# VH-VL binders against S-adenosyl-L-methionine-dependent tRNA 4-demethylwyosine synthase (TYW1): the designs that were tried, part 17

Target 1, 149 residues: S-adenosyl-L-methionine-dependent tRNA 4-demethylwyosine synthase (TYW1), of Arabidopsis thaliana (Mouse-ear cress) (q8rxn5r50to198)
Amino acid sequence: GKIFFISQTGTAKALAQRLHELCASNDIAFDIVDPHSYEPEDLPKETLVLFIASTWDGGKPPKNGEFLVNWLGESAEDFRVGSLLLSDCKFAVFGVGSRAYGESYNAVAKELSSRMIGLGGLEMIPVGEGDVDDGELDRAFQDWCDGVI
Below, E stands for the ipSAE of ESMFold2; O stands for the ipSAE of OpenDDE; V2 stands for 0.75 times the mean of E and O plus 0.25 times the DockQ between their complexes.

## First folded at step 23 (VH-VL; framework fv_burosumab)

Design Z6 (from V4 with heavy chain Y109A Y112I; at its last look DockQ between E and O 0.67; V2 from the best seeds 0.00; counts 0 for: pae E 2.7 > 2)
Fold by ESMFold2, look of step 23:
Structure Z6 (fold): chain C 149 residues (1-149), chain A 123 residues (1-123), chain B 106 residues (1-106)
Amino acid sequence: as target 1 above (149 residues)
Amino acid sequence: QVQLVQSGAEVKKPGASVKVSCKASGYTFTNHYMHWVRQAPGQGLEWMGIINPRGGNTNNAQKFQGRVTMTRDTSTSTVYMELSSLRSEDTAVYYCARGPYRGWLPEYAFDIWGQGTMVTVSS
Amino acid sequence: AIQLTQSPSSLSASVGDRVTITCRASQGISSDLVWYQQKPGKAPKLLIYDASSLESGVPSRFSGSGSGTDFTLTISSLQPEDFATYYCQQFNSYPTFGPGTKVDIK
């Protein structure tokens, strides 16, 4: 399995490390992956993928994930690829955002979920929605982790 | 020795179904998307659909949606195409065809073809 | 659906002739074009992919060119084994094939 962090300020990366530790304590092996160093065309090899993704200004992904997110969008809208690509892949997404950004709240996580579904992936649980400003991020994340594990 | 070997010729009546098999050998079955293409006598080629042997997802040409079912059996490296509600215009040679491996993306150039299966639909 | 036309529909040629076959798409397809050779009673054989890339094991007398809507297959010096029907195929959208060009012996 792979845990991808898409992080601007380090919050999503820290949560990915916490998820990795939790999985390890339950004898579940995952690799933590910086998507900047990952070849998106290798994603179809993956059978289990977890995303921890923050949303940057204007609803855009942080730079380390921009290429992967854009690649997923292009692939999902490419009728030659579409729902064929991830036909053996389960996934889940947790978003790190802020309600202060209104309509951009967790936009990257919501886009990832939509694109992974469009590519034929099986969503394990609904998108987790974290808010860095409401004091409940850790509880939202823990609840999401409990649902994944 | 990369090879696709198809099941034998079939004669069917209108309204019946036909199921054609395509057995792959000499390569890693799950690395290559499989397509079905047909050719009516004296006519050109017509793409019918694609199956991802990983997981078994398919995408079929709209013309055949609702009548064509593609499946695979990874234990025997075999793809199947079943066409239902046969009509006389379905009389054709049916080919399975492999896309080359250029990563895990679907490929739409067909580098290896089966020998073809003649399906004749007549009353 | 993207329609492909081929020109000519048939031709007669002698061994050693230069043969040129044209494929036109009803809309732009970038370089998403494939050429096949088919002999009677046989499955098609891949010659050219991505408009101009020669498939492994295909003789260098075959070449492909073009982009957008207009594509060409060229056989620089026709050989006895080249008498066949040639099909173009696009994959810019759901795959479609051209109607074929029959290359026959004079």
Scores: ipSAE 0.354, ipTM 0.760, lowest interface PAE 2.7, mean pLDDT 90
Fold by OpenDDE, look of step 23:
Structure Z6 (fold): chain C 149 residues (1-149), chain A 123 residues (1-123), chain B 106 residues (1-106)
Amino acid sequence: as target 1 above (149 residues)
Amino acid sequence: QVQLVQSGAEVKKPGASVKVSCKASGYTFTNHYMHWVRQAPGQGLEWMGIINPRGGNTNNAQKFQGRVTMTRDTSTSTVYMELSSLRSEDTAVYYCARGPYRGWLPEYAFDIWGQGTMVTVSS
Amino acid sequence: AIQLTQSPSSLSASVGDRVTITCRASQGISSDLVWYQQKPGKAPKLLIYDASSLESGVPSRFSGSGSGTDFTLTISSLQPEDFATYYCQQFNSYPTFGPGTKVDIK
């Protein structure tokens, strides 16, 4: 499996590392991956993908995830692809955001989930949502991890 | 040699279902999308749908949505197409047709065809 | 859906003749067009891919040209085995076929 971190300030990356360690402690092997260095066309080869995704200014993805998110969007809009592409991929998404963004709160995580589903991926559990401002981020993440692992 | 071999002719009554098989050989089965195309007697060709290389998901023509089911068995290199609620206008030769290998991206053209399966729907 | 038309619907020709079949799309399809040959009781056979690319194993007397909305299949010198029905098909959107052109012996 792959753990992708889409991170601007490092929070999502740190959570991804935490998740990676948690998986390892349970004898579950994952590769932690920076989407920036990942070829999106390899995504259909993945059977298990976990996203830890921050939402940045304007509801946009951080720079390191911009290409992957855009690729998913473009692919989802391609009539050829439809739900065929990720039929063998189970996935889950945890969002790192702030409710100060209003309607953009965890927009990237929600988009990732929507795109993955649109491409035929199987969502393991609903999108986890973490707010960096409410003091509950760690708990929210742990709850999400408990659902995934 | 690359080939697709389909199951034999079928005769069905209206309202029944038919399941046609297509066995592939001579190439990497899980590399190619598979399509189904039909042709009514003396008529043209009509695309029905596509199934991905490993199975699991399909995209069907709007006309057949809810009535057609495509599946794959990788262990036997066989693709199946089941058409339900048959009607007389479903009488046709049904073809499985391989999509060209273009990596992960489906291509909606057909480079290898099965020999066809005649399905007759009559009372 | 993208509609394809073919001209003529049928033609009679002799061995050695130059045969030209046209296919027109209801909207621009770039070069996303293929040509098939079908003989009675047989499955279609791919001849041309991407409007002008000859499929492997297909005789060089077959050629395809065109882009956008107008396409042409040409048989430079008709052979006995070429009497068949020819179909164009677009894959710029969900696939649709032309109605076919039957090439008969004169």
Scores: ipSAE 0.531, ipTM 0.837, lowest interface PAE 1.1, mean pLDDT 95
ESMFold2 (binder alone), look of step 23: mean pLDDT 91; pTM 0.934

## First folded at step 24 (VH-VL; framework fv_burosumab)

Design AA1 (from Z4 with light chain D32E; at its last look DockQ between E and O 0.73; V2 from the best seeds 0.68)
Fold by OpenDDE, look of step 24:
Structure AA1 (fold): chain C 149 residues (1-149), chain A 123 residues (1-123), chain B 106 residues (1-106)
Amino acid sequence: as target 1 above (149 residues)
Amino acid sequence: QVQLVQSGAEVKKPGASVKVSCKASGYTFTNHYMHWVRQAPGQGLEWMGIINPRGGNTNNAQKFQGRVTMTRDTSTSTVYMELSSLRSEDTAVYYCARGPYRGWLPEYYFDYWGQGTMVTVSS
Amino acid sequence: AIQLTQSPSSLSASVGDRVTITCRASQGISSELVWYQQKPGKAPKLLIYDASSLESGVPSRFSGSGSGTDFTLTISSLQPEDFATYYCQQFNNYPTFGPGTKVDIK
């Protein structure tokens, strides 16, 4: 499986690392991946994908995830691809955001989930949502991890 | 050489279902998308749908949505097309047809065809 | 859906003749057009892809040209085995076929 981190300030990246270690401790092997260095066309080869995604200004993805998120969107809307892209690919998404941004709260995580479903992915559990401002981020993340592992 | 060998002719009554098979050989089965195309007697060609290389996901023409099911068996290199709620206008030769690809993208034209399976729907 | 028309619907020709078949699309499809040959009781056979690329194993007397909305299949010198029905097909969107052009012996 793959753990993708879409991170601006490093919070999502740190959580991804935490998840990676948690998986390893349970004898579950994942590769932690910076989507900036990932070829999106390899996504159909994946059977298990986990996203830790921060939402940045204006509800946009951080720079390292911008290409992948856009690629997913474009591919989902392409008649040639659509739901044909993925096959038996289970996925889950955890969002890192702030409720202070209203409708933009975890917009990237929600988009990732939507696009992955549109591409034929199987969502394991609903999108996890973490708020960096409410002091409950760690708890929220742990709960999400318990659902994934 | 690439070969697509389809199952034999079928005769069905209205309301019944038919399942046509297409056995592929001569290439990497799990690399190519497979399409189904039909042709009514004396008529043109009509695209029915596509199934991805690994199976599990399909995209069907709107006309056949809810009535057509495409599946793959990688262990036998066989693709299946099942059409339900048959009606007289479904009488046609049904073809499996391999689709080329560019990288991971399917091309929606057909480089190799099965020999066709005649399905006759009559009371 | 993208509609394709062909002209003529049928033609009679002799061995050695130059045959030209036209395919027109209802909207621009770039070069995303293919040509098939179909003989009675047989499956279609791919001749040309990407409007002008000759499929492997297809005789060089077959050629395709065009882009956008107007396309042409040409048989430079008709051979006995070329009497058949020819279909154009676009793959710019979900596949649609032309109605076919039957080439008969004169």
Scores: ipSAE 0.682, ipTM 0.880, lowest interface PAE 0.8, mean pLDDT 96
Fold by ESMFold2, look of step 24:
Structure AA1 (fold): chain C 149 residues (1-149), chain A 123 residues (1-123), chain B 106 residues (1-106)
Amino acid sequence: as target 1 above (149 residues)
Amino acid sequence: QVQLVQSGAEVKKPGASVKVSCKASGYTFTNHYMHWVRQAPGQGLEWMGIINPRGGNTNNAQKFQGRVTMTRDTSTSTVYMELSSLRSEDTAVYYCARGPYRGWLPEYYFDYWGQGTMVTVSS
Amino acid sequence: AIQLTQSPSSLSASVGDRVTITCRASQGISSELVWYQQKPGKAPKLLIYDASSLESGVPSRFSGSGSGTDFTLTISSLQPEDFATYYCQQFNNYPTFGPGTKVDIK
């Protein structure tokens, strides 16, 4: 399995580490991956991927995930692959955002989910929606983790 | 050596179904998409669809939507194509075929072909 | 869907002749065109890919050219084993095939 963190300030990365520790305590092996260091063309070989993604200014992904997010969008529209691409891949997405951003609230997580579904991936649970400003981020994350495990 | 070996010829009546098998060897079965192409006697070739054997998702040509089902069995490295509600116009040789990749993208032309399976639909 | 036509539909030629077969696409397909040879009772055999690239193991008397909408397969010196039907196929989108050109040896 792979846990991808898409993080500007480190919050999503810290949550990814927390998820990794929780999985390890349940004998579930995952690699924590910075998408900057990952070749997106290897993604079709993955059977289980988890995303923890923050939304940055203007609804854009943090820089470390920008290439992966764009690649997913382009692949979803390529007739040669599309919904064939992730035929054997389960996934789940947790978003780190702020309702102060209005319509951009967790936009990156929602885009990731939409693209993974369009590529044929199986969404394990609904997108987790974390809000850094409402005091419930840890609870929302824990609930999402419980659903993944 | 890559080899695609298909099931034998079949004779069917209109309204029946046919299921053609294609056994792959000489490569990692789940790493390559598989296509089906048919050819009516004395006619040209027609692409029917594609299956990703890694998970089994398919994309069928519009003409065959609702009539064609492609499946696979990874334990035997075999792809199946089933065509239902057969008509005399479905009389053809049916081929499984595999194409090359450019990097990670499958190209939709075919350098490996099965030997073909004649399906005859007649009263 | 992208339609392909071929000319001629049939021809007869002598051993040693130069043979040309054309394929025309209903819209631009860049160089995403292949040529197959098919002998009676056999599966098609890939000859040329990307319009002009010779497939490994194919004799050098076969060549392809063209881009956009107009493509040509050439056999520089026809041999007895070249009796077959030749098909073009585009892969710019979901595959479609030309109607074929039957080559008979006189």
Scores: ipSAE 0.658, ipTM 0.856, lowest interface PAE 1.1, mean pLDDT 92
ESMFold2 (binder alone), look of step 24: mean pLDDT 93; pTM 0.947

Design AA2 (from Y4 with light chain S93N; at its last fold request DockQ between E and O 0.77; V2 from the best seeds 0.71)
Fold by OpenDDE, fold request of step 25:
Structure AA2 (fold): chain C 149 residues (1-149), chain A 123 residues (1-123), chain B 106 residues (1-106)
Amino acid sequence: as target 1 above (149 residues)
Amino acid sequence: QVQLVQSGAEVKKPGASVKVSCKASGYTFTNHYMHWVRQAPGQGLEWMGIINPKGGNTNNAQKFQGRVTMTRDTSTSTVYMELSSLRSEDTAVYYCARGPYRGWLPEYYFDYWGQGTMVTVSS
Amino acid sequence: AIQLTQSPSSLSASVGDRVTITCRASQGISSELVWYQQKPGKAPKLLIYDASSLESGVPSRFSGSGSGTDFTLTISSLQPEDFATYYCQQFNNYPTFGPGTKVDIK
């Protein structure tokens, strides 16, 4: 399995590390992956993918995830693939955001989920949403982790 | 050598279902998308749909949505096409056809074809 | 759906003749066109892909040209085994086929 972190300030990355450690403690092996260094064409080879994704200014993905998110979007809209791209690929997404962004709150996480579904992915649980401003981020993340592990 | 060998001719009554098989050999089965194309007697060719290399996901032509089911068995390198609620206009030769690919993207043309399976629908 | 037409619908020719078949698309399809040969009772056989690329094993007397909306299949010197029906097919969108051109012996 792969744990992707789309992170600007490091919060999502830190949560990804936490998730990785949690998985390891349960004898579940994952690779933590920076999307920037990942070849999106390898995605169809994955059977389990977890996203920890921050939403940045304007509802846009952080720089390290920009290419992957765009790739997913383009692929989902390509008549040639769409839902054909993925087979037996389970996934889940946790969003790191702030409600101060209004409609952009966790927009990237929602986009990832939508695109993965569009590509034929199997969503394990609904998108987890964390707010960095409400003091409940850790709890929200733990609840989400309990759902995927 | 790439080979696609299909099951034998079928005769069905209206309302019935037919399931045609296509056994592939001579290449990496799980790398290629497979298509189904049919041809009514004396007429042209009609694309029915596509199934991805690993199976589990398909994209069917709108005309056949809800009536066609494509599956594949990687252990036997066989692709199946089931067409339900058969009607007389479904009488045709049905072909499985391999699709080339570029990276993760399938090309929607057909480089190798099965020999075809004649399906006759009559009362 | 993208519509393809072919011209002529049928033609008669002799061995050694130069044969030209045209295919026209209802909209631009770049070079995303292929040509097939089909003989009676047989499956189609791929001849040309990407409008002008010769499929492996296909004799060099076959050639394809064109882009956009107008395409041509040419047989430089017709051989006895070339009498068949030829189809163009676009893959710029969901696949559609031309109606076919039957090449008969004169």
Scores: ipSAE 0.768, ipTM 0.902, lowest interface PAE 0.7, mean pLDDT 96
Fold by ESMFold2, look of step 24:
Structure AA2 (fold): chain C 149 residues (1-149), chain A 123 residues (1-123), chain B 106 residues (1-106)
Amino acid sequence: as target 1 above (149 residues)
Amino acid sequence: QVQLVQSGAEVKKPGASVKVSCKASGYTFTNHYMHWVRQAPGQGLEWMGIINPKGGNTNNAQKFQGRVTMTRDTSTSTVYMELSSLRSEDTAVYYCARGPYRGWLPEYYFDYWGQGTMVTVSS
Amino acid sequence: AIQLTQSPSSLSASVGDRVTITCRASQGISSELVWYQQKPGKAPKLLIYDASSLESGVPSRFSGSGSGTDFTLTISSLQPEDFATYYCQQFNNYPTFGPGTKVDIK
């Protein structure tokens, strides 16, 4: 499996590392992946993908994930692949955001989920929605992890 | 070396269903999408849809949505096409076909074809 | 959908003749067109892809040309085994096929 972190600072990356340790403690093997160094055209080969994704200023993805997020959107619109592309891929998404963004709250995580579903991926659980400003981020993340495991 | 071998001819009455099989060999079955194309007697060819045998997702031509179901069995390297609510105009030879890739993208033309399966619908 | 027409609908020619068949698309399809040969009772066989690229194992007397909306299949010296129906097909979008051109040997 792969755990992708989309992080501008370190919050989503730290959560991805926590998830990786939890999986390892349960004999579940995952690679932690920085999407900046990942070739998106390899994604159709993946069968299990977990995303920890932050939404930052203006509802946009951090730079390390921008290319992957855009590639997913373009692929979802290509008639040759679309819903066929990820037909053997299970996924889950946890978002790191702030309610101060209003409708942009966790926009990147929600877009990732929408695109993965449109590409034929199977969503394991609903998008996890973390808020860095309300003191409940760790609880939300733990609840999401419990659902994924 | 690549072969696509289809099931035998079928005769059906209007309103029935037909299920045609296509057994693939000579390549890694799950690495290539499979298409279905039909040809009514004395007429041209018509694309019906596509299946990704890895995972089984499909995309059917709009004309056939609701009437066609494509499935696969990876243990036998076989794809299936089932057409329901048959009408006389569904009388045709049905082909499974495989297309090439350009990089990671499938191209929607066909370098390998099954031998065809005649389906005749008459009352 | 992208409609394809072919001209002529049928023709008769002698062994050794140069034969041309045209295919016209209802909108621009760049070079995303293929040609098939189909003999009676057989599945179509791919001859030309990307408008002008010869498929492996196809005799060099077959060639294709064109781009945009107008395409041509040429058989430089017709052989007895070339009697068949020839179809064009676009793959710029979901596949559509031309109505075919029947080539008879005199």
Scores: ipSAE 0.640, ipTM 0.852, lowest interface PAE 1.2, mean pLDDT 91
ESMFold2 (binder alone), look of step 24: mean pLDDT 93; pTM 0.946
OpenDDE, look of step 24: ipSAE 0.701; ipTM 0.885
ESMFold2, fold request of step 25: ipSAE 0.613, 0.605, 0.604; ipTM 0.856, 0.848, 0.846
ESMFold2 (binder alone), fold request of step 25: mean pLDDT 93, 93, 93; pTM 0.950, 0.951, 0.951
OpenDDE, fold request of step 25: ipSAE 0.733, 0.718; ipTM 0.893, 0.889

Design AA3 (from W3 with light chain S93N; at its last read DockQ between E and O 0.73; V2 from the best seeds 0.70)
Fold by ESMFold2, look of step 24:
Structure AA3 (fold): chain C 149 residues (1-149), chain A 123 residues (1-123), chain B 106 residues (1-106)
Amino acid sequence: as target 1 above (149 residues)
Amino acid sequence: QVQLVQSGAEVKKPGASVKVSCKASGYTFTNHYMHWVRQAPGQGLEWMGIINPKGGNTNNAQKFQGRVTMTRDTSTSTVYMELSSLRSEDTAVYYCARGPYRGWLPEYYFDYWGQGTMVTVSS
Amino acid sequence: AIQLTQSPSSLSASVGDRVTITCRASQGISSDLVWYQQKPGKAPKLLIYDASSLESGVPSRFSGSGSGTDFTLTISSLQPEDFATYYCQQFNNYPTFGPGTKVDIK
């Protein structure tokens, strides 16, 4: 399994580390992955993928995840693969955002979920929606973790 | 050596279904997508759809959506194509086929073909 | 869907003749075209891929050319084993096939 963090300020990375510890406590082996160093063409080999993703300025992904997010979009539109690509891949996404962004609230997490579904991935639970400004981020994250484990 | 071996000829009545098998050997079955192509007597070739045997997702040509179902059994390295609500115009030779890759992307032309399975639909 | 036409639909030729078969696409397909040979009762056999690349084990008397919408298969000196039906197929999108060109003995 892989846990990808897409992080600008380190919040998503810290949550990914917490999730990794929870999985290890349940004897579930995961690698924490910075997508900047990940080859996206290896994704079809993965059977279980977890994303912790923040949304940055204008609804765009943080720089460390930009290549992976763009690759997912391009692959979803390629007739040769599309919904065939992730035929044996389960996934879940937790978003780190702020309702102050309005329409861009957790846009990256929502786009990731949409792309993974379009590529044939099986979404285990609905996108987790964390808000850094409402004091409920920790509870939202814990609820999401309970759902994936 | 890559080999695709199909089940034998079938004779069916209109309204019935047919299920054709294609057993693969000489490669890792789940590493390659499998296609189905048919050819009516005296007619051209027609692509029907594709299955990713890893996980079993499919994409069927629009003409056959709702009538064709593709499945696989990874333990026997076998792909199946089932065509329902048969009509006389479904009389054809049905081929399974496999294509090459350009890097990680599958190309949709075929360098390996099964021997073909004749399906005859008659009253 | 990308339509392919072939010309001629059939031809008669003698051993040693130069044979030319054309395939035309309804829209540009770059070089995403292949040629197959098919003999009665047999599956198609890949001859040419990427419009002009010769498949391994195919005799050098076969060649392909063209790009965009117009493509040609050439047999430089026809042999007895070359009497067959030839199909083009595009792979720029979901596969479609030409109607075939039957090459018979004159």
Scores: ipSAE 0.649, ipTM 0.854, lowest interface PAE 1.2, mean pLDDT 91
Fold by OpenDDE, fold request of step 25:
Structure AA3 (fold): chain C 149 residues (1-149), chain A 123 residues (1-123), chain B 106 residues (1-106)
Amino acid sequence: as target 1 above (149 residues)
Amino acid sequence: QVQLVQSGAEVKKPGASVKVSCKASGYTFTNHYMHWVRQAPGQGLEWMGIINPKGGNTNNAQKFQGRVTMTRDTSTSTVYMELSSLRSEDTAVYYCARGPYRGWLPEYYFDYWGQGTMVTVSS
Amino acid sequence: AIQLTQSPSSLSASVGDRVTITCRASQGISSDLVWYQQKPGKAPKLLIYDASSLESGVPSRFSGSGSGTDFTLTISSLQPEDFATYYCQQFNNYPTFGPGTKVDIK
């Protein structure tokens, strides 16, 4: 499996690392991956994908995830593939954001989920949502982790 | 050499279902999308749908949605097309046809064809 | 759906003749067009892809040209084995076929 971190300030990356360690402690092997260095065309090869994704200015993805998110969007809208792209690919998404941004709160995480579903992915659990401002981020993340592991 | 070998002719009653098989050989089965195309007697060709290389996901022409089911078995390199609620106008030769790909994207034309399976629907 | 038309619907020719078949799309499809040959009781055979690329194993007497909405299949010197029905097909969107052109012996 792959754990992708889409991170601007490092929070999502840190959570991804935490998830990776949690998986390892349960004898579950994952590769932690920076989307910037990942070839999106390899995604159809994956059977298990976990996203930890922050939402940045204007509801846009952080720089390291921009290409992947755009690629997913374009692929989902391409008549040639769409839901054909993925096969037996389970996925889950956890969003890192702030409700202070209103409609942009965890917009990237929601988009990732939508696009993955559109590409034929199998969502394991609903999108997890963490707010960096409400003091509940760790709890929210732990609950989400309990759902995917 | 690429070969697509289909199951034999079928005769069905209206309302019944038919399942046609297409066994592929001579190439990496799980690399190519597979299509189904039919041709009514003396008529043109009609695309029915596509199934992805590893199975599990399909995209059918709107005309056949809810009535056609495509599956594939990677262990036997066989693709299946099941058409339900058959009617007389479904009488046709049904072809499996391999789709090439460019990079990771499928091309929606057909470089190799099965020999065809005649399906006759009559009372 | 993109519709294709072909001209003529049928033609009669002799061995050695130059044969030209046209295909027209209802909208621009760039070069996303292929040509098939089909003989009675047989499956179609791919001849040309990307409007002008010759499929492997296809004789060089076959050629394709065109882009946008107007396309042409040419057989420079018709051979006995070339009497068949020819179909164009677009793959710029979900695939659709032309109605076919039957090439008969004069």
Scores: ipSAE 0.796, ipTM 0.911, lowest interface PAE 0.6, mean pLDDT 96
ESMFold2 (binder alone), look of step 24: mean pLDDT 93; pTM 0.946
OpenDDE, look of step 24: ipSAE 0.670; ipTM 0.874
ESMFold2, fold request of step 25: ipSAE 0.570, 0.613, 0.581; ipTM 0.837, 0.850, 0.839
ESMFold2 (binder alone), fold request of step 25: mean pLDDT 93, 93, 93; pTM 0.949, 0.948, 0.949
OpenDDE, fold request of step 25: ipSAE 0.754, 0.767; ipTM 0.898, 0.901
ESMFold2, last read: ipSAE 0.574, 0.603, 0.602; ipTM 0.842, 0.840, 0.845
ESMFold2 (binder alone), last read: mean pLDDT 93, 93, 93; pTM 0.948, 0.950, 0.947
OpenDDE, last read: ipSAE 0.782, 0.784, 0.781; ipTM 0.905, 0.906, 0.905

